# VHH binders against o26223: the designs that were tried, part 65

Target 1, 191 residues: o26223
Amino acid sequence: MKLLWTSQHIKVTVHIDGKVSKMDVLEAIKTRRSIRKYQDREVPEELIDKILDAAMCGPSAVDERPWHFIVVRNREMLEKIPEVHPYGAMVKDAPVAIIVCCDSSLEKIPGFWVQDCSIASQNILLAAHSLGLGAVWTGVYPLEDRVEGIRRLFSIPEHVIPFSVIPLGYPAENPGTRDLFDPDRIHLEKW

## First folded at step 3 (VHH)

Design d86 (framework vhh_7nfr_2)
Fold by ESMFold2-Fast, scan of step 3:
Structure d86 (fold): chain B 191 residues (1-191), chain A 121 residues (1-121)
Amino acid sequence: as target 1 above (191 residues)
Amino acid sequence: QVQLQESGGGLVQPGGSLRLSCAASGFTFSSYAMSWVRQAPGEGREWVSSISGSGGSTYYADSVKGRFTIARDNVKNTLYLLMDSLKSDDTAVYYCAKGSYSLFDEWFDPWGQGTQVTVSS
């Protein structure tokens, strides 16, 4: 922190190299971790709206943008998710979950909806992290039993495919960061 | 109340075979997908294989495809991992875990104590 004064008026200018509420993109990508333990604290609707806006900003094959989202805050519904998604036990303890879905009627090119929904899911994780929340991607598609279970539980029509369930909350754990860079996976000019 | 007990590990030479078992209790075994996860010394946990509750669907990590086979016996409440053509890189503690692994999930909790597999001359 540096302080500066003006000549005719007393003005204090403070420079703060702060990451208190703003994370750059590389920092967000490098420090995002899956969070499965949440504080007993509600997530404001404003933050969910920002996360969903970020989710819809992803690139999409021929701009088909097939994604739809279900926001689940109802405690009874959250408690039923582990019954149809065995790995999703942490979802019942989260204050909110987002279900990422593909509306197949919006699909313009076969098969690319999986990539589209993957991009939307990753944007949810990054946006949540940048806003001080924790989240984890729990897989639904292509696991048939999970797809069918989630569809039935949330009354999802047959032309819509549930892709992922992402519980979100204020983190109650800090697993730290990982260094995953592997130069052996980088090839210059040719394989 | 969920209890998972792994067995079948040991020392084996490269190219050898082992069969791991996991005895499950405290839950309705046939209603849940099951997975094998391993952890090598100084490494994080690596998902190895998963099998659906009915046994109708199986999934494998690329590092073990064609060499390992996951199976289950819902009458005996037992999960198996049949390991062929073992390599030194397969050396790890192997854990039985309740639930399915997704390629996008970074981690899930094992409830077993693990069984050590060492592939060395």
Scores: ipSAE 0.000, ipTM 0.160, lowest interface PAE 13.9, mean pLDDT 82

Design d87 (framework vhh_7aqx_2)
Fold by ESMFold2-Fast, scan of step 3:
Structure d87 (fold): chain B 191 residues (1-191), chain A 123 residues (1-123)
Amino acid sequence: as target 1 above (191 residues)
Amino acid sequence: QVQLQESGGGLVQAGGSLRLSCTTSGFTFSDYAFSWFRQAPGEEREFVGAISGSGGSTDYADSVKGRFTISRDNAKNTFYLQMNSLKTEDTAVYYCAAGSYGPLFEEWEYDYWGQGTQVTVSS
């Protein structure tokens, strides 16, 4: 079970049955699952800071690093996301969500920002998992209605493109692991 | 007890039309997004189409886009797949599925599934 205790100035989460800060990277990659059910518990700001630090450490085309992040904790705002993102119903039940954005003014090579923001999104998922949290990537770009809905809801300027919405929290489900290795998709030397 | 029941399958000539229905019970219909999948003999299960919980968004596989239409009727706790301009390659068992988290995900993320209904398109 996880225990949460706080002082007036310090919030700490103690994990009895899980690892919260260090996990073998292969283990993290292989055991990460999309989590859509969350406990009614706050996520400490220190964990969000660690996740965002990890998100910004990904490779980026010509090191353009076009990423910007909106951290949403306001319950009223989280409850409005499903209104503009039809597959984001779980967001209303999450304690926090991160919106990954691209600042197009930072783009050095046209089109590679999509890969950059995908890398940032995956790093958020992996970092969250390694810290004992669950998260799911809900797609925004390239679906124009979702892009404009999210932009309007969060007052995002026209030169910034919302890419993904990632709700996260302490998991209230455990879907288990997947065995996805398929040797038929590996071709030696030629197709 | 949660149930999804398909109906409307059968034999039809190429170029014809069929309308599949999925009637649901045991949960709050308006809280769910709905999808259709199909599986031909010897093939993997394929996504066909989806409709969001609000009914405001629909998605389709490229192979059926423009020919198939998904819709929902909240008053009847039923959703539909209108299949037009049917081709022999549309022959499959069609499954309805309900998910609280959206139709863009893999099968393991759908909460409930029907038992399937056979659609056979003859040349």
Scores: ipSAE 0.006, ipTM 0.251, lowest interface PAE 10.1, mean pLDDT 83

Design d88 (framework vhh_gefurulimab)
Fold by ESMFold2-Fast, scan of step 3:
Order: C-alpha cells, then structure tokens, then sequence
Structure d88 (fold): chain B 191 residues (1-191), chain A 121 residues (1-121)
C-alpha cells in the first residue's frame, strides 16, 4: 500500500469564528485580483468588521500600529471620491470603501508608517478576497492633491494622513488567472 | 446548543402556496446571513434564496418572482413564502446560516435537518 497525495490535498485550513475557510493562504495570495466592478449588493457590516480585524493584525515598526480606518457607505460621499482621486472612478460604484489613515501622533519611528499602512492595506485586500469580496487598492499618499482632497472630503484632522482608498463589494467581474513567478528576480547568496 | 429547525413543509397541489419557517437558537441570529437550499430526489442540493444580516436578498432564477425570503430577528426566525408552486419545487428544504459571505452550500456554518415539500396532485 502506498499513500499518494497531490499538492491539492495538502492545504492550510483556517478556522474563522468556527468556520472552515475554503481558500488556503497561498491560493488566496495567488488568486487575488484587483476588482473594479461590483454587484449592486450590500456588504454586511460583519464582513467589514472581520476585514478590519485582519487589517489590524499586520506587523508594524516597533509595534506602533498607527492606522485608523474610515468606513464609507454613504452613496453621496462615495460619488465625491473620484472628484479628488482621478484613478478612483470605480469607488462611486462600490457599496462601501475603506480609507486607510495614519495617525502621526502614534508614530514611534519616523517614516515607517508608510510600510505599516501598506501592510494594513494588503491585509484588507486578502481578507476581502478570502471572504468572497472584490477590492482594489487606490493610492492616496504621497500625492499631495489626493491627500488634501480626501482630507477635506472626510474632515480628517491635520495630524492624520489618508494613505489609501479601498473600494470593495461582491465582484461583478472575473479578470482570470495571472502567472507572475519570475525566477530571474531570484538571486542565490548574492546578486 | 446551536440549532436551526425547519417547519411548514407538506403536501400541496400545483399552483398552491406554503410558508416555511426556520427557528434559530444558540447563537446571535441577527449577526448571520441566512439562506434556503433544497434537494430534490436524485439531484444535488441547490441554492434557493438568501437574506443578509442587513436585509438584502438574493434569489435563484428558478424561484424569482414566486418565492419571498424574510427574517424576524426579534423571533430569531427565517421564512420562505412559496407561491405558484410547481411539481419541480418538490424537495427537502434546508435552512442554513453563515457568519461570512454566502458563496455556496459549503460556506455555511449551521444547517437544519430539512423539511419535505411535495407538490403533487
């Protein structure tokens, strides 16, 4: 007798609030795509809470965790985002968006808040994907016009910096599969 | 003890109506999305309708316009109003609840035991 297993039978299983996840971590990372078209469906508050919990679990420089989040569901506010963010046209069609912000008063080491907020943003994208939602990262910082536009639109105080706007919803598109592995970018021992 | 208990199934003639109920206990039902699935004899289980915690609803094309899903969070209950019933609606109907998104039948956290609906003359 020989036990034969293919890679598809060896999966990481995650239990989330008693529920078994359908997608292993590597599959989630490799299949996540930027989604810019959304169904006209409400995203439950409970899913947003799970996504934000995942966002706050990211590592941060000297554990400073400088992030704050604004959850935007108001249609009028979502429709105004493209006016101050030229590449955020899809936000007006999303049922909800999360604005990732840095509270500079929480920063312990200069400059690392950018990395901290990038990590939080990626966790939002992966968590959304794992929960059956589509999302896309849209850049705000370091583009001054976008930073100030978003700040004014959402009454963000001067010591807080909007970093990214992430619209999300149930996907209305399937962009398909990417093969991004490039062995020429891997150097062993030295360049 | 977490439970979902379906009721209201029975024998009905074509063109008739039935209302199914699902009683939830042992968890905070209002925080969960809930759905109805059905399984006809010799067929795979299929999605019928879902209602999210916020009240948004979805329906399978085969039942849209004939069935109405609703919930009463104060009573921890889920309902399915079935109108204009057809022989093809004959199935065991299952109540299911999910704390996450409703992708497919395997995405649900809790399931009831089912209630039989027979549409026959």
Amino acid sequence: as target 1 above (191 residues)
Amino acid sequence: EVQLVESGGGLVKPGGSLRLSCAASGFTFSNYAAAWFRQAPGKEREFVSAIYSGGSTTYADSVKGRFTISRDNAKNSLYLQMNSLRAEDTAVYYCAASYGPIWDEFSYDYWGQGTLVTVSS
Scores: ipSAE 0.000, ipTM 0.127, lowest interface PAE 15.5, mean pLDDT 83

Design d89 (framework vhh_vobarilizumab_d1)
Fold by ESMFold2-Fast, scan of step 3:
Structure d89 (fold): chain B 191 residues (1-191), chain A 122 residues (1-122)
Amino acid sequence: as target 1 above (191 residues)
Amino acid sequence: EVQLVESGGGLVQPGGSLRLSCAASGSTFSIYTMAWYRQAPGKGRELVAGITTGGSTSYADSVKGRFTISRDNAKNTLYLQMNSLRPEDTAVYYCARDSLPWYEDLGYFDYWGQGTLVTVSS
C-alpha cells in the first residue's frame, strides 16, 4: 500500500494489486546487487537500526565480535569521503553511509577480525536489500592511505581499524539480476 | 556496445614470457577499473590482476612478483606482462571491465572479452 498526495488534497492510501511479502533469505542473496545511485530521499533511523542489528548477528571467530560502526548522515562529512577514497565517489550522493570498524582490543585471535568485519559488511548489504534499500561495499582495509584517511576524517582511535564504507539509500537504478552459478568451481569428493 | 578484445596468447616454454593486450572500445576506457582473469582446464575463472583508474594494482598470490598489469588510457589498452611462466599458468586469459565508472569494486566485472589461450609446455 502507498499513500498518494496531491498539491491540493490528500489522496487515499492506494492498495496495489500485488501481494507484499517478506523477501526470503535465498531470494535476498540471489537478487542483491551493488547500488551506487540513490534517490534524494532520507533513510529512516529505524531502518538503519534494523540493518545494524543484522550486522551484529554474524558469526565471529571465538565470538570476539570486534566490530564497531559509524553512521554518517552529515552531508559535509559524506562529501569528504571521496577525497580519501577516490573510487567511493557515490558516497557523497548517498543519504547515509555506515563505516565498519574493528576494535583491535576486542580481537581474541590475530587476523580473524578481517573475516568478522567482512561478515558484518555482507549482513549490512543483505539487510539493506531486504528492506528495499540499495547499498555497495567499498574497500578501506588493507589500503594504508585509505585507512589513515578515513581514520583522520572521523577521529577514529589508533587501536580501531576502518574496514569498509557502505553508502546506502533508496535505489535510483536497477541493474537487473546476474546468473553467477559456475559448476566448474564445484568439486565432488576431492579437488 | 562494450567490446573487449584480447591478444598475445600462445605456446611458451616454462620460464618464458608473454605479454597480453586487451583493446577496449564502445566506452570511455580511462574511467573504469580493469582486470585480468584466467580459467584453467577443468577450473573456474579466477582473478589474476586488477588495476584501478588511478593505477593502483592488485595481484593473486600465485602470480605476485611474476606478472605486471598496466594500462594505456590514450590507447584504450590493458596489458599483462607475464614472466617466469609455469605449466600451472596454462589457461584462457580474459580481459574484464568494471560495471560502473569511477568505482572500486573488483568483484563486479560485467563486461568480458572472448579470451586468449596461454599454454606453458615443453
Scores: ipSAE 0.000, ipTM 0.117, lowest interface PAE 15.4, mean pLDDT 82

Design d9 (framework vhh_7aqx_2)
Fold by ESMFold2-Fast, scan of step 3:
Structure d9 (fold): chain B 191 residues (1-191), chain A 123 residues (1-123)
Amino acid sequence: as target 1 above (191 residues)
Amino acid sequence: QVQLQESGGGLVQAGGSLRLSCTTSGFTFSDYAFSWFRQAPGEEREFVGAISGSGGSTDYADSVKGRFTISRDNAKNTFYLQMNSLKTEDTAVYYCAAYLAPSALNEYPYDYWGQGTQVTVSS
């Protein structure tokens, strides 16, 4: 809950316990779904800051942390993304998108930046979900046309590789939870 | 009014061949990538094969590699699964599916599914 003030004098005081978050890590992982429909509501900057903080906390190969992020809120720019990416209507309708990029000059081990940026992308999805938002990972790398298209739209330098575009917002759909546990994929001590 | 409709299923003897078709309507066919899945009684739905929207790259489950071929005909808004050297273990309900992006994502965001067509392979 949050502290609210109305146009009339109605003061609501909420007593907050030491732990504020109700969704634990396992719940977030198990209930996160790709969300492609968003309410026409602005996402506060404070929530984007929390999401990006979480993205940068992922492990990376030899602690190279090659991530850079572009936050896109400009409606005209969001409307141009579908021209170079197949998720046309969905990205256009999102209030904000995060572009996850790799700065190749920060790479210490060739090729591991893909895993690093995958971790950052997943942390964005989990953090968004834990904060009551919906998001979806739309793939850019290694699709050459999308990499080049996104690079041109956002003036991304040649040494930086756009990896994913993640539109996000308050969800306007509620897909059901999935039961994905499969014990046949677990082998004890040997294959 | 998006629709995916499978056809071409039926009864066939082991060693025989069968071609499945998936006819689509209600969207721009060339914007979509396509996949085939199957589900045998008492088993989970499994991936069979996929074809990209942009270029014609294909991928197959190990169990069907070399025996099955996926193809698309953009002029007919239809895609196919050619099944050769059929085995009794290929008996299943076969489903077609469509999505806007290739499945390089951590989850499979199939936007549309057909209702399924039965394939029965006798010994």
Scores: ipSAE 0.000, ipTM 0.141, lowest interface PAE 14.8, mean pLDDT 82

Design d90 (framework vhh_lunsekimig_d3)
Fold by ESMFold2-Fast, scan of step 3:
Structure d90 (fold): chain B 191 residues (1-191), chain A 122 residues (1-122)
Amino acid sequence: as target 1 above (191 residues)
Amino acid sequence: EVQLVESGGGVVQPGGSLRLSCAASGFTFDDYALYWYRQAAGIERELIASITSGGYTNYVDSVKGRFTISRDNSENTMYLQMNSLRAEDTGLYYCATDYGLPFYEEIGYDYWGQGTLVTVSS
């Protein structure tokens, strides 16, 4: 994707090729499912750019925004992820994965980077779904062996913590929606 | 009621040392993380050091090995020992705590001290 600007007030919208969903926010939230099977089809850079833009728009504790992202398209690298992440087997079949990281040097409040990176990870999942893609959040932090394995594999500095690995692609499965509303978990006025 | 008071700033030559203190009143430190922030001219306040209620510390790379954060819960006071000071360390040093800090919004200054000025100059 290319942004065309002639001044701060003038921009040209770049046309993005692909299946763009017309979901409203509630529909996207309620119909998003973890997708672990992907078509053998490339995901355009323009869609990845839109997803990463959405990832960075989440709220962040004291506005620290400590997230960094690694975009992995290299087949050999994707195939090595399951060696250090036992539940990441689907990553080898994905055309691309995003690794969400925390740069601890940007941390303003100790410990809240976990929530910040969780928000970024969820925004990636929702944005992917809204764009007609499927994705799944595979956990890295706080499992020390996975954190260190991913760090070594992608040459991540010691002050940066890998948080999640999110493979994504055009879905090759279509799971139904879930009915998860449970009124017994809602307490009025007090517990 | 809640107050944080910084002290210990001053003018030092490069390579010198200073010890900053942050004294709290109106609440107790015991269950809260504590932070030292630095604000240089034209730069947003940055977190330079933190210490958890359990005593675990974290530092930005530029001060690791030179600065030491510590806490004394019995005196409700936090410290920053600054050694091998550099010109880049010049700035207003603020202490802060989670007790009054809002989350997922701009940092308010209601639970910050007034700051203590550190100038590293020849």
Scores: ipSAE 0.000, ipTM 0.093, lowest interface PAE 15.5, mean pLDDT 80

Design d91 (framework vhh_8pnl_2)
Fold by ESMFold2-Fast, scan of step 3:
Formats: sequence, C-alpha cells, structure tokens
Structure d91 (fold): chain B 191 residues (1-191), chain A 122 residues (1-122)
Amino acid sequence: as target 1 above (191 residues)
Amino acid sequence: QGQLVESGGGLVQPGGSLRLSCADAGFTFSNYDMAWYRQAPGKERELVARITTGGSTNYADFVKGRFTISRDNAKSTLYLQMNSLKPEDTAMYYCARESLPYWEDIGSFDYWGQGTRVTVSA
C-alpha cells in the first residue's frame, strides 16, 4: 500500500498531573536532596521558565547579576556531558540540564561572581524541588579541565565562564531527609 | 584513573557472614574517603559504611555492631566484613570513592563499581 510509504505524524500528549506540592521555604530547604535518577518524562518549558525566574532573583554583589543560563534538552548533547565531566554520568539520563554561566563583562567587583552563581545554582535546586522536580548540582568551576570541556562542547565565549551543570527531571528516587543540625558549629559572641 | 571492582558477594543463610572486597586500580586510593553503599530492587541506594583517609569509620544504624569497614592502602583495597546477616541485608553492594567537585549534598560518591550481589535467604 502507498500509505505504508508516507510519513506518519504522531501527536504526543504530555501527562501533566497538575499537582504542585505546597511547602514553605524552610521545608523546601530542609527536604531538598540531590536527585540523580529521573523518570522518562518531559519537563514542560513553563516549569523551566519558573525555575530560571527564581534563579535570577538571588542577591548578587553590588547587584551585578552576572549569570547567564544554557538550557540543554537535546539528547545527543546531554550524552556528551559525561565525556567532559567524569562525575556527571547522571546528566545523560536527565530530560533537561541547565548550565549556569558567568558573563565576566557584567562583573562589577572582582571575584564575587562565584558567590553570585552559587546563589543562582542553589535557587535552581530549591525551585525545582518546590515544583516537584529533582535536580543535582555538578561542579564545573574552578576545575580548569571541566571549564574548558563544557566551554568547547557548548561554544561558550572566552569571556563567559561555565560554573555548574544542573540536570533535572521528575524524580525516580526518593532519598530520606537528613538531620544535619550540629550545635557544635555555632559559637556565641566569639570563636 | 582506574576501575573499582567489587567481589565477595553470594548466597548465605540468616546469621551467616560474608567479606566483600573492592579493588581500586587507581594509584590515588590512599587519598580518598571510601564507602560501601547498597541497593535493593526498587529502592534507593543507601550508605552502609564510610571510612576516611585517616581510618575514621561511620556506620548506618542498621549495621552497627554487625559490619566492619576497613582499608588496605598498600593493596588499594576496601573491605566490608558482614556478620550476623539478615534477610533485610539482601541487596547489590557497591563500593564508592568520594568524588569532588564541591557542593555535593550527600557527601556523594559518583565513582562507583559494578556491584556485588548479596542474598540472605534460607
């Protein structure tokens, strides 16, 4: 039959449960865990937009806000990240990853961009968690080999520094909560 | 720098013992904290025991007094002595080397071996 030789268009319906976990800020901070196993399920662009909005709301030194973000959804590109980041194996299994970068031309005070990008990275993790997603921070800066590898893989200009790679997706694991409060690390009035 | 290779798993009856080994072909074994993790089917991977470069040990509550972690830096080998085994100890056991970069929230070990299977059943 001639119909056997025609391209077939398949409509993919994304199953959205519509449920958002309600958690306060302290609960989000205390229950967030690194997630390295993801469901084979697409993350809607609307959720990525919410996460990036939250990332840009962090404080920055003298309000320099030097962060830029690369959103990676392409399967082939995600599979290449572990080749330049040996401890990023989970990235190849994630539906999406965010690369947090510093545009050094936006830096107003030397060196504080590291803290700025750390804040942005943490906000991504917390926002993802609050939206029912799991994520993990894989470090790039200050490891020169990883910085250069990620730069080359994503055609990042020399004045832009890749800081972290954060894969994210719907979690396929549920690590328990941690009790990390240690009063011996709190000193009153002096060391 | 090398491969982590676990061995020593097998089938034992409740109350039995097994000694797991993890050989690290890497030349920097003595510079890393090492750990044993386990994963039962359909469950998350959980920490069993950790040993620092200085020899300090930390155990999960469910194995304290029954399991002993040790290392031999000259042989680049990590060990887990498992005594008084219970059906609940049935899992795939993985050794792990602490991986940097910084900012890992689980004290995580992303450099894993292939695992060795432990089954505790009659």
Scores: ipSAE 0.000, ipTM 0.149, lowest interface PAE 13.1, mean pLDDT 82

Design d92 (framework vhh_7nfr_2)
Fold by ESMFold2-Fast, scan of step 3:
Structure d92 (fold): chain B 191 residues (1-191), chain A 123 residues (1-123)
Amino acid sequence: as target 1 above (191 residues)
Amino acid sequence: QVQLQESGGGLVQPGGSLRLSCAASGFTFSDYYMSWVRQAPGEGREWVSSISSSGSTIYYADSVKGRFTIARDNVKNTLYLLMDSLKSDDTAVYYCARDTLPFYEELGYMDVWGQGTQVTVSS
């Protein structure tokens, strides 16, 4: 099937290391890649604040906004993450990581917190990319071993569920972009 | 150094069964998620199954659910794939892989690979 799609781009101006850059929203979405190698360089607190602001702007079921975030900069703590999240090895080399959590006491509708925290995690990835940083979403929920390991490592209460661990830094690798558009996955009017 | 070695592949008839093994060495096997990934000639790599470090969390590709069982023995540092009701479409080289993130994005998350073992389902 041949499908014709048209869209308009929105240009956004951001501050990166005192420089001003423009990145279209669609460009940010299409060019974001998982980054697992980071420069030995600290991420300013102001950029983390902007990323977390973006994370909290996502839609949530019945506006429940169940997310909490742990910002980890302590090198010793970052080095312990691979012990409880076996494939978070890149986290020890990152200058900072964000742990996205669900506070179950904030749930208004059971189960939708997974979608809510997924949206927050994706916003972190996109915001980081737009600010010239690289990040990767390492899975925690629903992997029981990782959930309990992260909970114990960061003293997370029983009513709070760690969802993802997202290391961030200035990228030390440059993966190419992906062309993933598949019109065969688009159905008009009916399946 | 870090190594993964597969065994147990071979020729079987449709509806048959095989058990693949993967011997791990040079790292703490019990700390890592492990995966099976397959590749048919001329095709890309297809993820088949993953198992958590303790064995408590297991995932399967839709194409193998109900037919394949992944298991591990942390004392023997060995990963298994028990394959039942084999189909011609299961014909591929099967790779054992040390898994970094099986659910999000491409197989670039697999950081250690075995050499593979050939499975051929044919009469």
Scores: ipSAE 0.011, ipTM 0.263, lowest interface PAE 9.3, mean pLDDT 85

Design d93 (framework vhh_7aqx_2)
Fold by ESMFold2-Fast, scan of step 3:
Structure d93 (fold): chain B 191 residues (1-191), chain A 124 residues (1-124)
Amino acid sequence: as target 1 above (191 residues)
Amino acid sequence: QVQLQESGGGLVQAGGSLRLSCTTSGFTFDDYAFSWFRQAPGEEREFVGAISWSGDSTDYADSVKGRFTISRDNAKNTFYLQMNSLKTEDTAVYYCAADSGLPWYEEITSYDYWGQGTQVTVSS
């Protein structure tokens, strides 16, 4: 075992359907886990709205904010996702999924949309966790077959690139937390 | 209780073949996708191959394409890695893993369940 660093933490209070929850930002980051098993429960539109608000608050290269989002609740459409994303089996069992897309017409510098959409995807995962939901990032870009499959399935325009599919729901599993801190990866002043 | 256990590893000469098995218990086998990973001394754990929950799709690392084949036998709650034309570079500890889906850009250890690993040594 390595010694853990002591740190200050910022506390956040969140309102969900009249319920008040308090979660430290650092706690949210450290305790978020990929969740692939969901309760058979509706996720309120209010929570999806809060998650997408958080997604759009991420930094982006030269403030290009190229992200667009598709919210999928239709059971038939969710059940078709594994046909074009063979490792996205959990999506068909989720009550809702968010597809993160890049609108290439909003791109100001070539290539940085990948980082921008990654930031938006991570904010979705953290926001979902902070609101008592579970989610997992399933990859689409840069796999051409998955990109085209998702584009066709959801009528996505040619200038828009589907980046990730993120199923969300109330968690039906608790994998616990991970202790990933490795001080050997921290170098002071020089390599 | 969930368990994944590898078998079929061992010592083999270059150009030879081995078949690894991963036997599972404690979950509904048909609902999971399965993967093989390997870790050579001094290296990070590397993806080798995967088979979807339906069995309709397989993926492989470029270094093993055309030589390795992943398959599953739902009646036996077991999945396999058939390794042909083995090279000394294939020497590693091989791990099986089960997941209800494979996320990209997630940590490899985020898989639902892992085996303990089995050693494969390829001599020249």
Scores: ipSAE 0.007, ipTM 0.244, lowest interface PAE 9.9, mean pLDDT 83

Design d94 (framework vhh_gefurulimab)
Fold by ESMFold2-Fast, scan of step 3:
Structure d94 (fold): chain B 191 residues (1-191), chain A 122 residues (1-122)
Amino acid sequence: as target 1 above (191 residues)
Amino acid sequence: EVQLVESGGGLVKPGGSLRLSCAASGRTFSSYAAAWFRQAPGKEREFVSAISWGGSTTYADSVKGRFTISRDNAKNSLYLQMNSLRAEDTAVYYCAAETLPFYDDLGSYDYWGQGTLVTVSS
């Protein structure tokens, strides 16, 4: 199955077997790739809303749901991210980025916010892929210089921790699918 | 800790080819994304090409279709095959390896080699 891109929409192409289908969950998981090159096309607000809805649907430790999101479309702000995030050049070229943050005042169990924000970040990547967009998770936490740089750049309060910066856009590259299954990492009944 | 050593640079005529090599020591190279950067005299260091530990590749527009990045994890080595070389490709070429966590593919390069000079001149 191939996805065809139009100016504002994506079209799901038929499989070789002639079946027209939307990407199922397993296919989305297996075919999602980090995308660092984007078309010079705006991402509709409706798609960002769907992605953020999906981000907030992940499991959360003791249902603390500590995540907050900053949506960045301002070109000047996007261009400043590489100054505080080395190799953030792809972010300045993206039409939009989402900053995933943890509000530590919402944390019920110390440390589990990292897992909560990881889950939210992965859901953003999968939702973007399912909607025909490309995205990449660029790490912020636990790199102290990046955490502080992003905090200062986006006026993030001291009790809020920036976790990841995820640029998104319509893909301008199509990396090949990976075969990552390794049976040596599976142990039956015990180690 | 990780050391990178580039080789394979030299003088070549326009339209010629060179293959650059980068040997890594210190820890297993296959655990990292790796990249080639270059710096021409009087210019900023620029990205050339990158390869993930799984073999996915990215190229700068200026070299796309002419250069091919590859890796040999068994030999702990990274390569850049440069074809159809142009005068504008003249630069010191640097090998770089990613040190960031697994979810920031190609996000940061903290291990750098000393560079190898490529001169394209008639």
Scores: ipSAE 0.000, ipTM 0.151, lowest interface PAE 11.6, mean pLDDT 81

Design d95 (framework vhh_vobarilizumab_d1)
Fold by ESMFold2-Fast, scan of step 3:
Structure d95 (fold): chain B 191 residues (1-191), chain A 125 residues (1-125)
Amino acid sequence: as target 1 above (191 residues)
Amino acid sequence: EVQLVESGGGLVQPGGSLRLSCAASGSIFSINAMAWYRQAPGKGRELVAGITSGGSTSYADSVKGRFTISRDNAKNTLYLQMNSLRPEDTAVYYCAAGPDYFELWSGYPYYFDYWGQGTLVTVSS
């Protein structure tokens, strides 16, 4: 009756202006980029746990929280994803991927699960970035072929809908910064 | 506004090489993902090669090992080096610029905000 537990504890920091610092929320939002090339390094379970905690903290319609997550580390399974997602080739090279799913039995108001799972997906991307990882959102829903392909590959029940596949890893690319602020899209008091 | 102008197309014999260039103006080239699409007679536009602002590349299976996409951010220029050309490569080649996010790798043309007018590549004789 002895259970051996392997744990990994890593201090995650971001280096800004030569200093070690934690990234603030606004900085994380502004500097997050899609990352499709990953180092051949394990992502510790501790970091995945933090990312999933952040994913579940998003708002949801009528607090329905319909999301479920599949964590995929198995190389054989990761290598099969491009067969059902033709532009998801980078997933096979990632050390881990998270599949964001909706359990339709938890839905309290029709159709809002799409927004709920979008929020969870974005939180995964932001949390990964804040922890020094890179990630990219590969779309599954509403493309029926991808939905059914992913369902079949991961034995997902009929009442659960796969929404997105998010590969994660330590980044092996460094994209430049973006300035996306457009004041012409802001209207005061009226259109 | 961003303008994209392709050059370098022409007639070439099978097994030959061409280098296409796309000059960008009117915006910050270095923050955009860039791509080459082609349209053969009677077919829709298809992704040939793409490159993100960070330099990550993707290629259509039909051109892997033969074509190389590259970018020069200092010159605001995108390149496509085309080697071992085949009659099947005959098409109008289009330069495209768009946001550097997850939709780029979907291959659908509607994800790209800016397009050039195209340059014809004919592989014959």
Scores: ipSAE 0.000, ipTM 0.229, lowest interface PAE 13.6, mean pLDDT 83

